# Designs tried in a protein design chat: VHH binders against Protein Ta0236. Part 22

Target 1, 206 residues: Protein Ta0236, of Thermoplasma acidophilum (q9hlj2)
Amino acid sequence: MHDLIMSMAEVDISLDIGTKAVRLARAAASSYLRNEKLPDPPADPIFQEKHGVFTTINTYPGNTLRGCIGFPEPYYPLGEGIIRSSIYAATEDPRFEPMKIDEISHVTFEVSILTQPVEITVNPEDRPKAVHIGRDGLIAVYNGASGLLLPQVATEYRMNPEEFLEALCEKAGLWEGCWKYKKVKISKFQATVFGEKDPEGVVEKR
Short names: E, the ipSAE of ESMFold2; O, the ipSAE of OpenDDE; V2, 0.75 times the mean of E and O plus 0.25 times the DockQ between their complexes.

## First folded at step 18 (VHH; framework vhh_etentamig_d1)

Design z5 (at its last look DockQ between E and O 0.52; V2 from the best seeds 0.00; counts 0 for: unsure alone 62.9 < 65)
Fold by OpenDDE, look of step 18:
Formats: C-alpha cells, structure tokens, sequence
Structure z5 (fold): chain B 206 residues (1-206), chain A 127 residues (1-127)
C-alpha cells in the first residue's frame, strides 16, 4: 500500500547527524526571523531521505515549551522537514506568538527524527503489549480527532503502556479507554531525539 | 507548478450522492496529505475531509462524518470524495487542497495548512 518503503526498524542516527539536524533547525529558524536566506540541508544522504520529524523549541534556562511542530508523515525530505518544522515551531505554532529574533539566543532546539508510523493491529485489549515504553511513540486517530505522543513522554512521566495509551486518548481529545475500541486507530513509531544542552551548545542524544 | 483540478460537481437532490475527483500534477502526489475544502455562498471556507499520503489516516469534519468518504489513488495522482446523503447545507464549491498536517507533540493537536488548491467544482444540493 505504501509507495514509499520506509524502514520499519528503529531509527539509529549518529550523534554527528543529530548535531547537524539540530544546527539546521536553529539556523533555519534564525535565518527566517532575520529575513535571510534559509540554510541548505547538510549533504549527508539521510537529509534527502523522507522521515517524520519534530522540532521542539524550549526556553532557556526555564526549559518551558516555546514551540513545537512536526510532521509524522514524510511530506518532505528530512532536511526540508527540519527547516519547515523549525520555522513553524518558531513562528506558526498557534499556541504561541511568533518568536522574536532576540529570543533565539535564549532557547534550545530539539529535533526528533521519526520512523514511519505503523498501525497496531492486535486485539485492542492487547494493545498495551504492543507498546514499548521508552521506544514507541503513539498516534491515535478516530473520526477526525487525533493525538500524538512522542516516546519520551512515557519515560518522563514514568508511564506503563496502558497509562501511555490512556494519555494518548486524552491528548487526542477522545474518551477514557478509547484505545480499547477497534475503530480507534492506534499507531506506533520510533524517534531518535537530539537536543541542545544550552543555546547553541553541545547537542546530546536523548 | 502545483496543479489541482477538481471535477464531479453538479446538481443533486437532497439525499443524493456525488463523487468528486481531483487530478493532481506538478508535485509528488504520493508524498502529500490532501484535503477537501468547501466554500458556500456568503460563507468562509470550511475544511471537509483529509487523507494522509498513504491513505493510512482519514479525517472528517463533524458536519460530514458518516456521509462522506475521502480516498485517493496515488498511481493516478487522484483524490476522491464520495458524498452520500447530501443535504442542502452541503451546497458549496469544493476545492482540492494539498495539505500539511502539522502536529504538536504535547497536545496532539493537528493543524491543517493548505498551500495549494484548485479552482473548485460546484456542488448544488436542491430539490
């Protein structure tokens, strides 16, 4: 059914690539805010591959969300996806006012590179068994409503699979226990996350 | 250049059915999510339905849920909208739109951005 065969394996991305990805995100947002020419993606082949991607911008040192936009579907090559998602996170996240240029030095960038989402097709009651905490992100879709949780959400909040699925239902604006219903489509994906420790600082794999 | 050409509109009685088509060109159709948007006379545009690049996900406005079905054939670069149980309030120009579904991770909210659309096809539901 897929015209584009994407790897079903966990994303194994080097720190070098991750660093480039985060730098690209920062550069793209910065350039855009300065009304400058946008950067070109790195020449590494992975940036020409289609991957889902999220860019998260957090305040520093407060570490509060300043913007987050992503594409779990492969609309664009990874490089372009990073450029777009970072710009959108900075300027078109509807939860926030557009960033000002002076904010760039007071935020950190995080990039999540995703695998293609895969539907969990097991019996709904067995869906928790198909979820690996710390590895799997989740997507729920039902009748126009949708929600997405990145893998690190489960880790950060120390959730078990059922709790993670429940949180997913909540995020999707769906009812409690929505993950038990067959008509609710639950998908999982994996993400490799890279982020700055401080503005323009060292990038670490998270 | 991105081109989208809608067809299949027309006059239909309430309770009737229509199938809209949208022929896409100028971009890799199979890589993009697509949407149908409609605009009724004197009203603003209304998102109707969306579909992921691989048809893995479909989305519907509450107003059309259970009545409309979106689908696509990537081999033909074509988007479809099957409209059943049509109502007078469905009267509008229907546009095919290339769509970015932008996700937020913390709230799981999906925002739709339409960067291209066609000229539209008129659907009139009247007795």
Amino acid sequence: as target 1 above (206 residues)
Amino acid sequence: EVQLLESGGGLVQPGGSLRLSCAASGFTFSSYAMSWVRQAPGKGPEWVSGISYDQGYTYYADSVKGRFTISRDNSKNTLYLQMNSLRAEDTAVYYCARTEYRYTSDWGTVYKHFDSRGQGTLVTVSS
Scores: ipSAE 0.470, ipTM 0.728, lowest interface PAE 0.6, mean pLDDT 91
Fold by ESMFold2, look of step 18:
Structure z5 (fold): chain B 206 residues (1-206), chain A 127 residues (1-127)
Amino acid sequence: as target 1 above (206 residues)
Amino acid sequence: EVQLLESGGGLVQPGGSLRLSCAASGFTFSSYAMSWVRQAPGKGPEWVSGISYDQGYTYYADSVKGRFTISRDNSKNTLYLQMNSLRAEDTAVYYCARTEYRYTSDWGTVYKHFDSRGQGTLVTVSS
């Protein structure tokens, strides 16, 4: 019984681990662009645990998006997920041309390590109250259709919780107001984010 | 070496049902997402359905939603496609494919990458 009511806690990840994650992301993209052997993940146990992950690459000093690819479900061990997401963010983001090696010194790397999604189980009319703008990403699933919105979407577009849920319905290819129907499953997740202050510089927790 | 072997195809009348299977070997099946892709005679490949490594997410092309159900049994290294209410336009060679579902930061848009596929199994729907 007690286990059924226990709430999920945010994973607390040290700055040391976060620094290793960001260094791994940069090394993976750099090695790939140079056609060199990819780096091995750090030995720390968390890199062998399955976590959702995104790697984000921003221009520097402009700080504009250069690429961002990830796996929100815990598909890979964290180390492998970082390596893959970094390479894809650098070279296979359909919004941007593949990065060339001469760009590497003009970008910063950021790694987002995700929590497992938790279903929002309140009555549908209360779902907006369960959504924390800026913290939560959202997933909707219904009859084989699904959609996902990352946490930054709501803050970047200045959405309130109801607007965020509506955008999620559209993303899933569902109808307007789908989140008001109890059979539409809505889940939320969070991220712990680490990034370089400047290229190859100090890594900070965000 | 990655091996994917589809089976369960055959001749079926419109409105009928078939269940396709894909036996996987040569890789850790439970670590990979999977898809079904079909190719009708004279046409290019069409993605049909996909499933995450743990069945947490399933995806369907609009043309098959409500009629087809993808599933997997990680203990048997097997992917399935239950096909109901079959129509003539479902006639195709069906392939299973090892898949990676990637998300972008803008609105969490998902897209698919296929790094291997099997030889296929023929499904013919006709009277």
Scores: ipSAE 0.426, ipTM 0.736, lowest interface PAE 1.5, mean pLDDT 87
ESMFold2 (binder alone), look of step 18: mean pLDDT 79; pTM 0.807

Design z6 (at its last look DockQ between E and O 0.41; V2 from the best seeds 0.00; counts 0 for: unsure alone 62.6 < 65)
Fold by ESMFold2, look of step 18:
Structure z6 (fold): chain B 206 residues (1-206), chain A 127 residues (1-127)
Amino acid sequence: as target 1 above (206 residues)
Amino acid sequence: EVQLLESGGGLVQPGGSLRLSCAASGFTFSSYAMSWVRQAPGKGPEWVSGISYDSGWTYYADSVKGRFTISRDNSKNTLYLQMNSLRAEDTAVYYCARTEYRYTSDWGTVHKHFDSRGQGTLVTVSS
């Protein structure tokens, strides 16, 4: 039964689904910027399921960050989450000026679909062994305090699992070494990432 | 129409406690994240605390962390703020606000968007 639960939590998302997700993200941002009717999500069942999601917009060909907004908590159906996150990444990311319609053809869209968080239930001493750098994002919760780190944080800052857990404690506003205390709940999640190779071009799995 | 009605404010001595409540109506309360925002005299609004729709995530400004506790009861459409160890600096009008918590890629930093708020309840901390 545990094996079945693990398999369901790591559902393989097809390239066809990923392509539809990325096309939806581009269409949502484009329609919003043109003051047109927003697209409907694809009919595929996954778009009605609640998933955490991020939309990332990068410059092309420079591939530098232009906007990235998301909802790691699986509150929205995936389709709605993609539409919201895409529009926000394009127009409401406080790090960047709102995008203009002429810019749309000079960027690439990327959608990260997050798995449901799963608690790391091993003894605290073994928690670092359960963390996979580059694939896992982390959540810590303790007595009303919480924090979250996205998977790419560990890779971008070249962290090992212990360093990643320590950074998580700091993000949560908890004490140094909080992850060593069994009552601190640590959960992990993954992202399946799809993105355009070129503006409006072929979508690939990352 | 969205209605948010704050209560529980008053005059309290430094070190004292108060519990604020916010009664919500006109929308599906259990589908929305919520926040407390305060505004001291002559200052701009300051976000204080927030909570996800299912209480799975709670958030606190550094100035209140460890002293204030946010909670909600979705069956009663009510948001709460328990305020302990009150200081003169906590004197403000406290507002209940419907909120969307958005994450950016930089370390999962949370940004807050408020689409409605109540009339507020005054908290005065003074000797």
Scores: ipSAE 0.476, ipTM 0.764, lowest interface PAE 1.3, mean pLDDT 88
Fold by OpenDDE, look of step 18:
Structure z6 (fold): chain B 206 residues (1-206), chain A 127 residues (1-127)
Amino acid sequence: as target 1 above (206 residues)
Amino acid sequence: EVQLLESGGGLVQPGGSLRLSCAASGFTFSSYAMSWVRQAPGKGPEWVSGISYDSGWTYYADSVKGRFTISRDNSKNTLYLQMNSLRAEDTAVYYCARTEYRYTSDWGTVHKHFDSRGQGTLVTVSS
């Protein structure tokens, strides 16, 4: 029923590209809030390639989530995906009220560029062995329910692969140990993450 | 111009089946997620089902889980909805909608944005 998704090449993105991506995200959100013309993506070819992407906005210096929207499916060119996700993170994240323009200087932007998800096709009991903490994000799909965890979730909470899969089950609204069930589709992907250290400040690879 | 044309609606008895189709044109169909949305008389629109651009992911409203199946043929620019075990409460105009699925990273919540839809096809389930 679900097609096997083949892995794309690992995303090896330079800090230069990452910096451009984060700057694009900030510029897009800022322009939108100011009712100005949206920026054009950088001319680098990768911005024309289709990649999944997340834009995360955090308060500064509090470092609390202010908005996060993404497209794990690579149906947008990266540049467009960044523009859209950043605007949506700023103004259409249902968890938050739309940002005001005066907030822009008090937030940091983070962009996650994703590889295409690949289904983990090993025996369900062996799925933990196929998960690399710190590298792999996970997606679970079953009977209309779905959940996604970015790679950094596992590292931030110091999860082992099994714990990560359990967290995925919970995120998907599925039962404990759902990852042991063959009909639950588990996929993995990788993300390269870039973020500002401070508003409009240096971008680092995370 | 984005065009979506639904077909396959009709009158069916409870427990019956229908297969809806949606012909898409005016955009790269294979690049977009799609959804079925329905609107019953006197009610607001209800999301029914969704499918990713490559059919890798399918989603269903609780009300139709186990009964409806969404699929697509990208070579034909066509979206489908197989509806089985139809109930009176399934009576509605069914719309095909081009969908942008937006994800939140924290909890994996999927938000649906419909930027275009067709004129709809009427499904009536009645004895």
Scores: ipSAE 0.628, ipTM 0.831, lowest interface PAE 0.5, mean pLDDT 91
ESMFold2 (binder alone), look of step 18: mean pLDDT 77; pTM 0.779

## First folded at step 20 (VHH; framework vhh_etentamig_d1)

Design v1 (at its last look DockQ between E and O 0.44; V2 from the best seeds 0.00; counts 0 for: pae E 3.9 > 2)
Fold by ESMFold2, look of step 20:
Structure v1 (fold): chain B 206 residues (1-206), chain A 126 residues (1-126)
Amino acid sequence: as target 1 above (206 residues)
Amino acid sequence: EVQLLESGGGLVQPGGSLRLSCAASGFTFSSYAMSWVRQAPGKGPEWVSGISYSGGYTYYADSVKGRFTISRDNSKNTLYLQMNSLRAEDTAVYYCARTEYRYTSGSTYKHEFDYRGQGTLVTVSS
């Protein structure tokens, strides 16, 4: 039952597909910055399927965040989502200045392909039981406020499920214990992550 | 052939309520996020509220939080805005618009518009 739940909850994506995804992200940002025609998505069927996606760009060798934009709901076909999220991460992340073309060779690209977010529909008091640390990312939405935490946040900060939900409330700008209120919508998702080891180098699954 | 047709505007007294509708055609409505945008006399457009394609996420400008409620019915290709506790400053032409919502890893979102309707006039006056 455990194995079945894990299989059903995760997108099974090969390294070949992941490599194409990361190459697409780099090509999209590069082409945009050079004012060239944007790349077409790979022909593989998954790129025509709707998936949530984030593109993350880190400095190299410094390995610090340079930009990260995405679409947690599967609004776009994956290929289009990668192209859009990559360009936005490079040029429209409000935390950073737009990337210059000479920076492209000094960054690494990472693509996170998300499962469709599903609402946690149990009684609010039972929501912590529905959260699997290290596997689940979380989204909270309430009355114009929203927040998102990627799966690795809970692991990196050694959070238990209640702490993860509280951190989500804080990230969303909501009140302490917001997850106990039934009208706060909480959804979970999983991510399959691929990234360059070095700029333009080998892509690995993470 | 994208069409967005707003309706439900009119004259209402302060403190009153009004419900706007937007009928969508010429595209797959359930595949797009939507927003309401308003333009007051002599001013530029102001984003009011937004909703994800599924209806799972809603967003509001600070000026309308707690008073306005956005919703959608994907089976009827219709977007709604319930406006309560109306004030004179809410007087504007209201447009529905197709939008895009983006997230950072830090919970920040951003919205963009690619098409909007003709608008419906809401006048809040004694």
Scores: ipSAE 0.126, ipTM 0.578, lowest interface PAE 3.9, mean pLDDT 85
Fold by OpenDDE, look of step 20:
Structure v1 (fold): chain B 206 residues (1-206), chain A 126 residues (1-126)
Amino acid sequence: as target 1 above (206 residues)
Amino acid sequence: EVQLLESGGGLVQPGGSLRLSCAASGFTFSSYAMSWVRQAPGKGPEWVSGISYSGGYTYYADSVKGRFTISRDNSKNTLYLQMNSLRAEDTAVYYCARTEYRYTSGSTYKHEFDYRGQGTLVTVSS
């Protein structure tokens, strides 16, 4: 029985589009902090398509997290999602105080464009086998609690699938080994990530 | 203007059933996740159930799992909550809420509701 690996269509996003996405994120956050009119999304059709999205803001040159907000489900056209997530990352991340305008020149922006999450429906014990490190992001939902980990989290910390799922449990505020429970819903998604090398600098695909 | 109008509440005996409806207007309904939240007298708001924008995913609080079913008809801009096997502890004002599943890396940040209706009262009493 050929397991039809439904090739989840990797969102093939060009570097050009990625660059525009990151620039939009920066512009949106900057404009908001300056109480200026928000930018319009680029005219490229993809920015009108609905995609999940995350905006990550890191300090420069320290490369420490300054804010990260995202929408795993495709609520908004990509352009709007980027604008919203960027502003939220800058001003409404509960871990941080709102950014000041003088910080904008000392941070880098990263945008993750997501595929639609798909529930992992295998037996809980087999969930690690369904997780591809470096490709899959994860979402856990249980009893109103939720957590999300982007694909790069697993690679950055050199996690195996089980460790990644464990980290997900922690992220969601759930118990150790929560991924072994059938009632805990776990979904996976993929992301294409673009980020500035330095403030307003070259954008790279990551 | 975003509007959410709940209906279907009422008095029901324990073990009974109700179906709540929420009519949405003023926004692209099919683009947003929706939730039901309830508030019992003297208690804070409690998340009850959520549904993704397409209806492909549904979520339930443990307190209602197996008894309540959330659904939506995007062609009618309507959210539903089928409530079966109702209990006294289900007594509350039920609100439909436009839901933004907002996540932050490294946080247990939960989904937020940017709009909700006026609510419909459900009373479960013998």
Scores: ipSAE 0.193, ipTM 0.611, lowest interface PAE 1.8, mean pLDDT 89
ESMFold2 (binder alone), look of step 20: mean pLDDT 78; pTM 0.779

Design v2 (at its last look DockQ between E and O 0.02; V2 from the best seeds 0.00; counts 0 for: pae O 8.4 > 2, unsure alone 64.2 < 65, placed apart)
Fold by ESMFold2, look of step 20:
Structure v2 (fold): chain B 206 residues (1-206), chain A 126 residues (1-126)
Amino acid sequence: as target 1 above (206 residues)
Amino acid sequence: EVQLLESGGGLVQPGGSLRLSCAASGFTFSSYAMSWVRQAPGKGPEWVSGISYSGGYTYYADSVKGRFTISRDNSKNTLYLQMNSLRAEDTAVYYCARTEYRYTSGWTHKHEFDSRGQGTLVTVSS
């Protein structure tokens, strides 16, 4: 499992795989809304591997958030995670009404596939140097408390690495400066994002 | 069919130790986060501890930090709770629970339990 975690952090996800992921997300939501049998995941091995995943649905052409649900820890095979997150993003996001079938042609689907986390093992004073803003999401764990921030949080709020680590401490319910304490475990992960340009249209890597 | 079977409960003196086990079947155990939840007489359920699918992340309620240790053995489909320095207030039925984390907008996570076992009674008294 150790070696697998390192290997997954280094593997780039192809556009072909990303396209299949986005098509699966749309098919899952569409089939669910039509009360039809849910799609099977593609056979490609990555869909049987455990990955964190988010499905995001945006309005089209307005491009505003319509739903976003995900599972950041890799507890499901990717294919199952995509199906679940897509259905939940369409129907169980408490910020929005459940999607109606006639809306599905007016939205775009986006799938974010998370790498398995890698612990930051440098001395605490060097932890900010190990964080790449805009690329890395972060997880903190200490004495049963935990928190997670996706990469876009840092860019949305224009944080530097130290500010991002402080926000992580707050998210985890820990104290100010928790990341300076070596016993706080901090891990990083990345998200590879694929999304439709138009409803049911060409999928692009983002 | 999802099946969770807790064991290892019993009567123990304050300050004593007890180790709970949970045998899992009917699902891919290594694919799920797991938790221990307890329910004292006349009270609602209380989350005690949680563990990620690999065992790499562990979580504890403040009331048990430093005294309880959650672990798992994915090759045996078994979840464990080592309970040390037991107190009278730890008296409860302890349940093994399968968890699912969900986040909106990718900001935070929530503990949600979609299955649990029948429980095992832990009684701490002198």
Scores: ipSAE 0.023, ipTM 0.428, lowest interface PAE 6.3, mean pLDDT 84
Fold by OpenDDE, look of step 20:
Structure v2 (fold): chain B 206 residues (1-206), chain A 126 residues (1-126)
Amino acid sequence: as target 1 above (206 residues)
Amino acid sequence: EVQLLESGGGLVQPGGSLRLSCAASGFTFSSYAMSWVRQAPGKGPEWVSGISYSGGYTYYADSVKGRFTISRDNSKNTLYLQMNSLRAEDTAVYYCARTEYRYTSGWTHKHEFDSRGQGTLVTVSS
């Protein structure tokens, strides 16, 4: 029985594309806050392809979360997804007040381009074993409730797999230990992440 | 039996402040996300704010963003809602509810509740 290693097509995204993505995110948020015309996506073909995407905004130099919104499913062309997610991260993250235009120069943008989520179908108790810290993002769904954590959340907070799953439960607004329940659907995905070192600064692959 | 008891409601003037409390019992409070929901006279229920089980995440309706703050003390089994800059349109019965959060397409937040209290009346009037 050949274990069909479904080669999860690693989205190999170049730094050039990543830089364009991050710049687009910043431009979109900035334009929106200024009530200006929104930018057009870059002409590169990848921006016309449908990809899941998240935009994360962090304060600078404090490096604290200021907003994060995304589309985990490949619903929008990448360019459109970046524009929408960045604007929403800036203005419609339910955790934060809408950004003011004067904040734009004091934040950094990060864009995560996502792979298709795959359900973790192992027994609930074995779910931690199926989670790879630093690589996998997680999605939880239960009775219409859902939550998503990007891979970098686990690394930034130095979480083990169980802690990451617990954080996922919290993110989803579910109960503590929700990941132990079979009816809670847990999926994993991977992300290629690009982010500014400083406001409008050099973009790095994370 | 799950019990939720809201308190702190009253009459306030526009621009005033009020702090609501919700005492929870009959379940492990620290294990559940909680929300505030309000219902104005003649209107349907409106989700106001939510908080994760540990308090690490908070959510607000657009109508109350920047004015209301949700918090919790798990050691006291209590949920709070600090309401500042109150408006006439904030007039409603406020309920605390044991909550699940829904995210549709990453943008739309829907909330489900499996239990709520009897509510406390907040009236904002000059």
Scores: ipSAE 0.011, ipTM 0.235, lowest interface PAE 8.4, mean pLDDT 87
ESMFold2 (binder alone), look of step 20: mean pLDDT 79; pTM 0.810

Design v3 (at its last look DockQ between E and O 0.71; V2 from the best seeds 0.00; counts 0 for: pae E 4.6 > 2, unsure alone 64.1 < 65)
Fold by ESMFold2, look of step 20:
Structure v3 (fold): chain B 206 residues (1-206), chain A 126 residues (1-126)
Amino acid sequence: as target 1 above (206 residues)
Amino acid sequence: EVQLLESGGGLVQPGGSLRLSCAASGFTFSSYHMSWVRQAPGKGPEWVSGISYSGGWTYYADSVKGRFTISRDNSKNTLYLQMNSLRAEDTAVYYCARTEYRYTSGTVYKHEFDSRGQGTLVTVSS
């Protein structure tokens, strides 16, 4: 397949769907923390389709990372993936203590819905040219080591493509310049990101 | 009923190689992530390696990186572990297991095992 064909297969997601996704994420985490029945996914067909997904929880105010867990491979239907990733981001992110219910009003939820990763097949020296900052997330895999960076990492830290690839190597636990080696598999994906402006507030496309 | 049947264990010298297999039945193998878990005498279980349902993602414990290779053949409902450069500390009963993986930054950080096989013994000694 040509890159153009892959690009034309990218998922376009409306704000209405994104709002439902974020509301589902909050409801799932809240219901879990209250020991209540988990919500059902919305009826919209996309929630029954398999998609990669991440739920990100940030403090509010302060906007610092509180939890971020996901499934980059499209194994679960989107609705189930959102429910699982939200609960895990709230309670099972190894970088943070599990949330308690009284914290829920002090966080914002964000859902990233991923396209299927596509390998960057150009010569290694041309890989930076295939990376679009602000659009692409990256995955590196080599000899069982792996790392993943979401698209927003590059924009938040004002990285150019080479810096983004270097950060990816570091994240994967690989060596400096690993992306220049042809046997390091590098894939790109896009994320459509929706998040709350404030707790339980309006949902924005990011 | 989920069935997982490991094979390919045996006695091997340090530095040697073995290839383990796990035949799966009673569930849709291609819909599940899989792992190898080992248990040395007198120790608790230790996760060794994992692979996503499609085979697109593989994971390894630090102690086996670069020496072991996990793979799967979904058309044959079979999971594999190629074990090279074996060491005495690799001596254990090896189990295959169904797993769920959770990701932050593409590194496996947590997994759950809901089913295991009976195991196959790997003994590394001179």
Scores: ipSAE 0.079, ipTM 0.472, lowest interface PAE 4.6, mean pLDDT 86
Fold by OpenDDE, look of step 20:
Structure v3 (fold): chain B 206 residues (1-206), chain A 126 residues (1-126)
Amino acid sequence: as target 1 above (206 residues)
Amino acid sequence: EVQLLESGGGLVQPGGSLRLSCAASGFTFSSYHMSWVRQAPGKGPEWVSGISYSGGWTYYADSVKGRFTISRDNSKNTLYLQMNSLRAEDTAVYYCARTEYRYTSGTVYKHEFDSRGQGTLVTVSS
């Protein structure tokens, strides 16, 4: 029985596209803060495709979170998603006061482009086996509660699949071991992340 | 023109059940997240429940968790709300609306509505 490893087509996003995405995010936030006309998305076809997206803003050189907003489902065309998420990250993250224009030169932008989430339909006990650390982000949904962890969370904290799922439960405000329950819906997705090395600096794939 | 038509409201006793429907037209229904919102007399609009464009994610206000179930049939351009164990405080006009969900650190923190219908009245009274 040839396990059709459905090669989920890793959306191979080029560094060029990633750079444009990050630049768009910065430009959108900047323009908004200046009360200027918002930028248009790049003409590349991918920016017209619907993709989940997160914009993360970090302080520089402190590298502390300043804002993060996203749309994990492909709700908007990528270009629009980036524009909206960046503006929201800068001005409407509930954890932070709206950014001032003078802060723009002292932050870095990061854009995460996501694949469509796919439900993990294996037996709950086998869910850890379906999780690939460093590749998969996770979403948990149960009874109106939801949580999402990006792939890099697992790598940054050196988590194994079970630890990642536990972290997901916590993030969702669910109980410890929630991932063992069939009624808890667990989905996975992939993300390609691009970020500035320094403000307006070189963009790197992360 | 975007059109949303809510139906299924009525008078029900406490503890009873109702199923609301929302027929959507004038836009690509399957491309939009949807929500139910309600407005009680003398109160502002309250978000009740939301569902992602594919139906994969569902969200509920704390006040209705465990009692209400949101669903959708994209082939029929229809949104549903199954309401069980109804309470007097559930009395309101219920609207369906196109929805934007905003996420921060993996948590839904805000939802916006860009369109809603005329609503359907739900009255829970003994």
Scores: ipSAE 0.120, ipTM 0.499, lowest interface PAE 1.3, mean pLDDT 88
ESMFold2 (binder alone), look of step 20: mean pLDDT 79; pTM 0.799

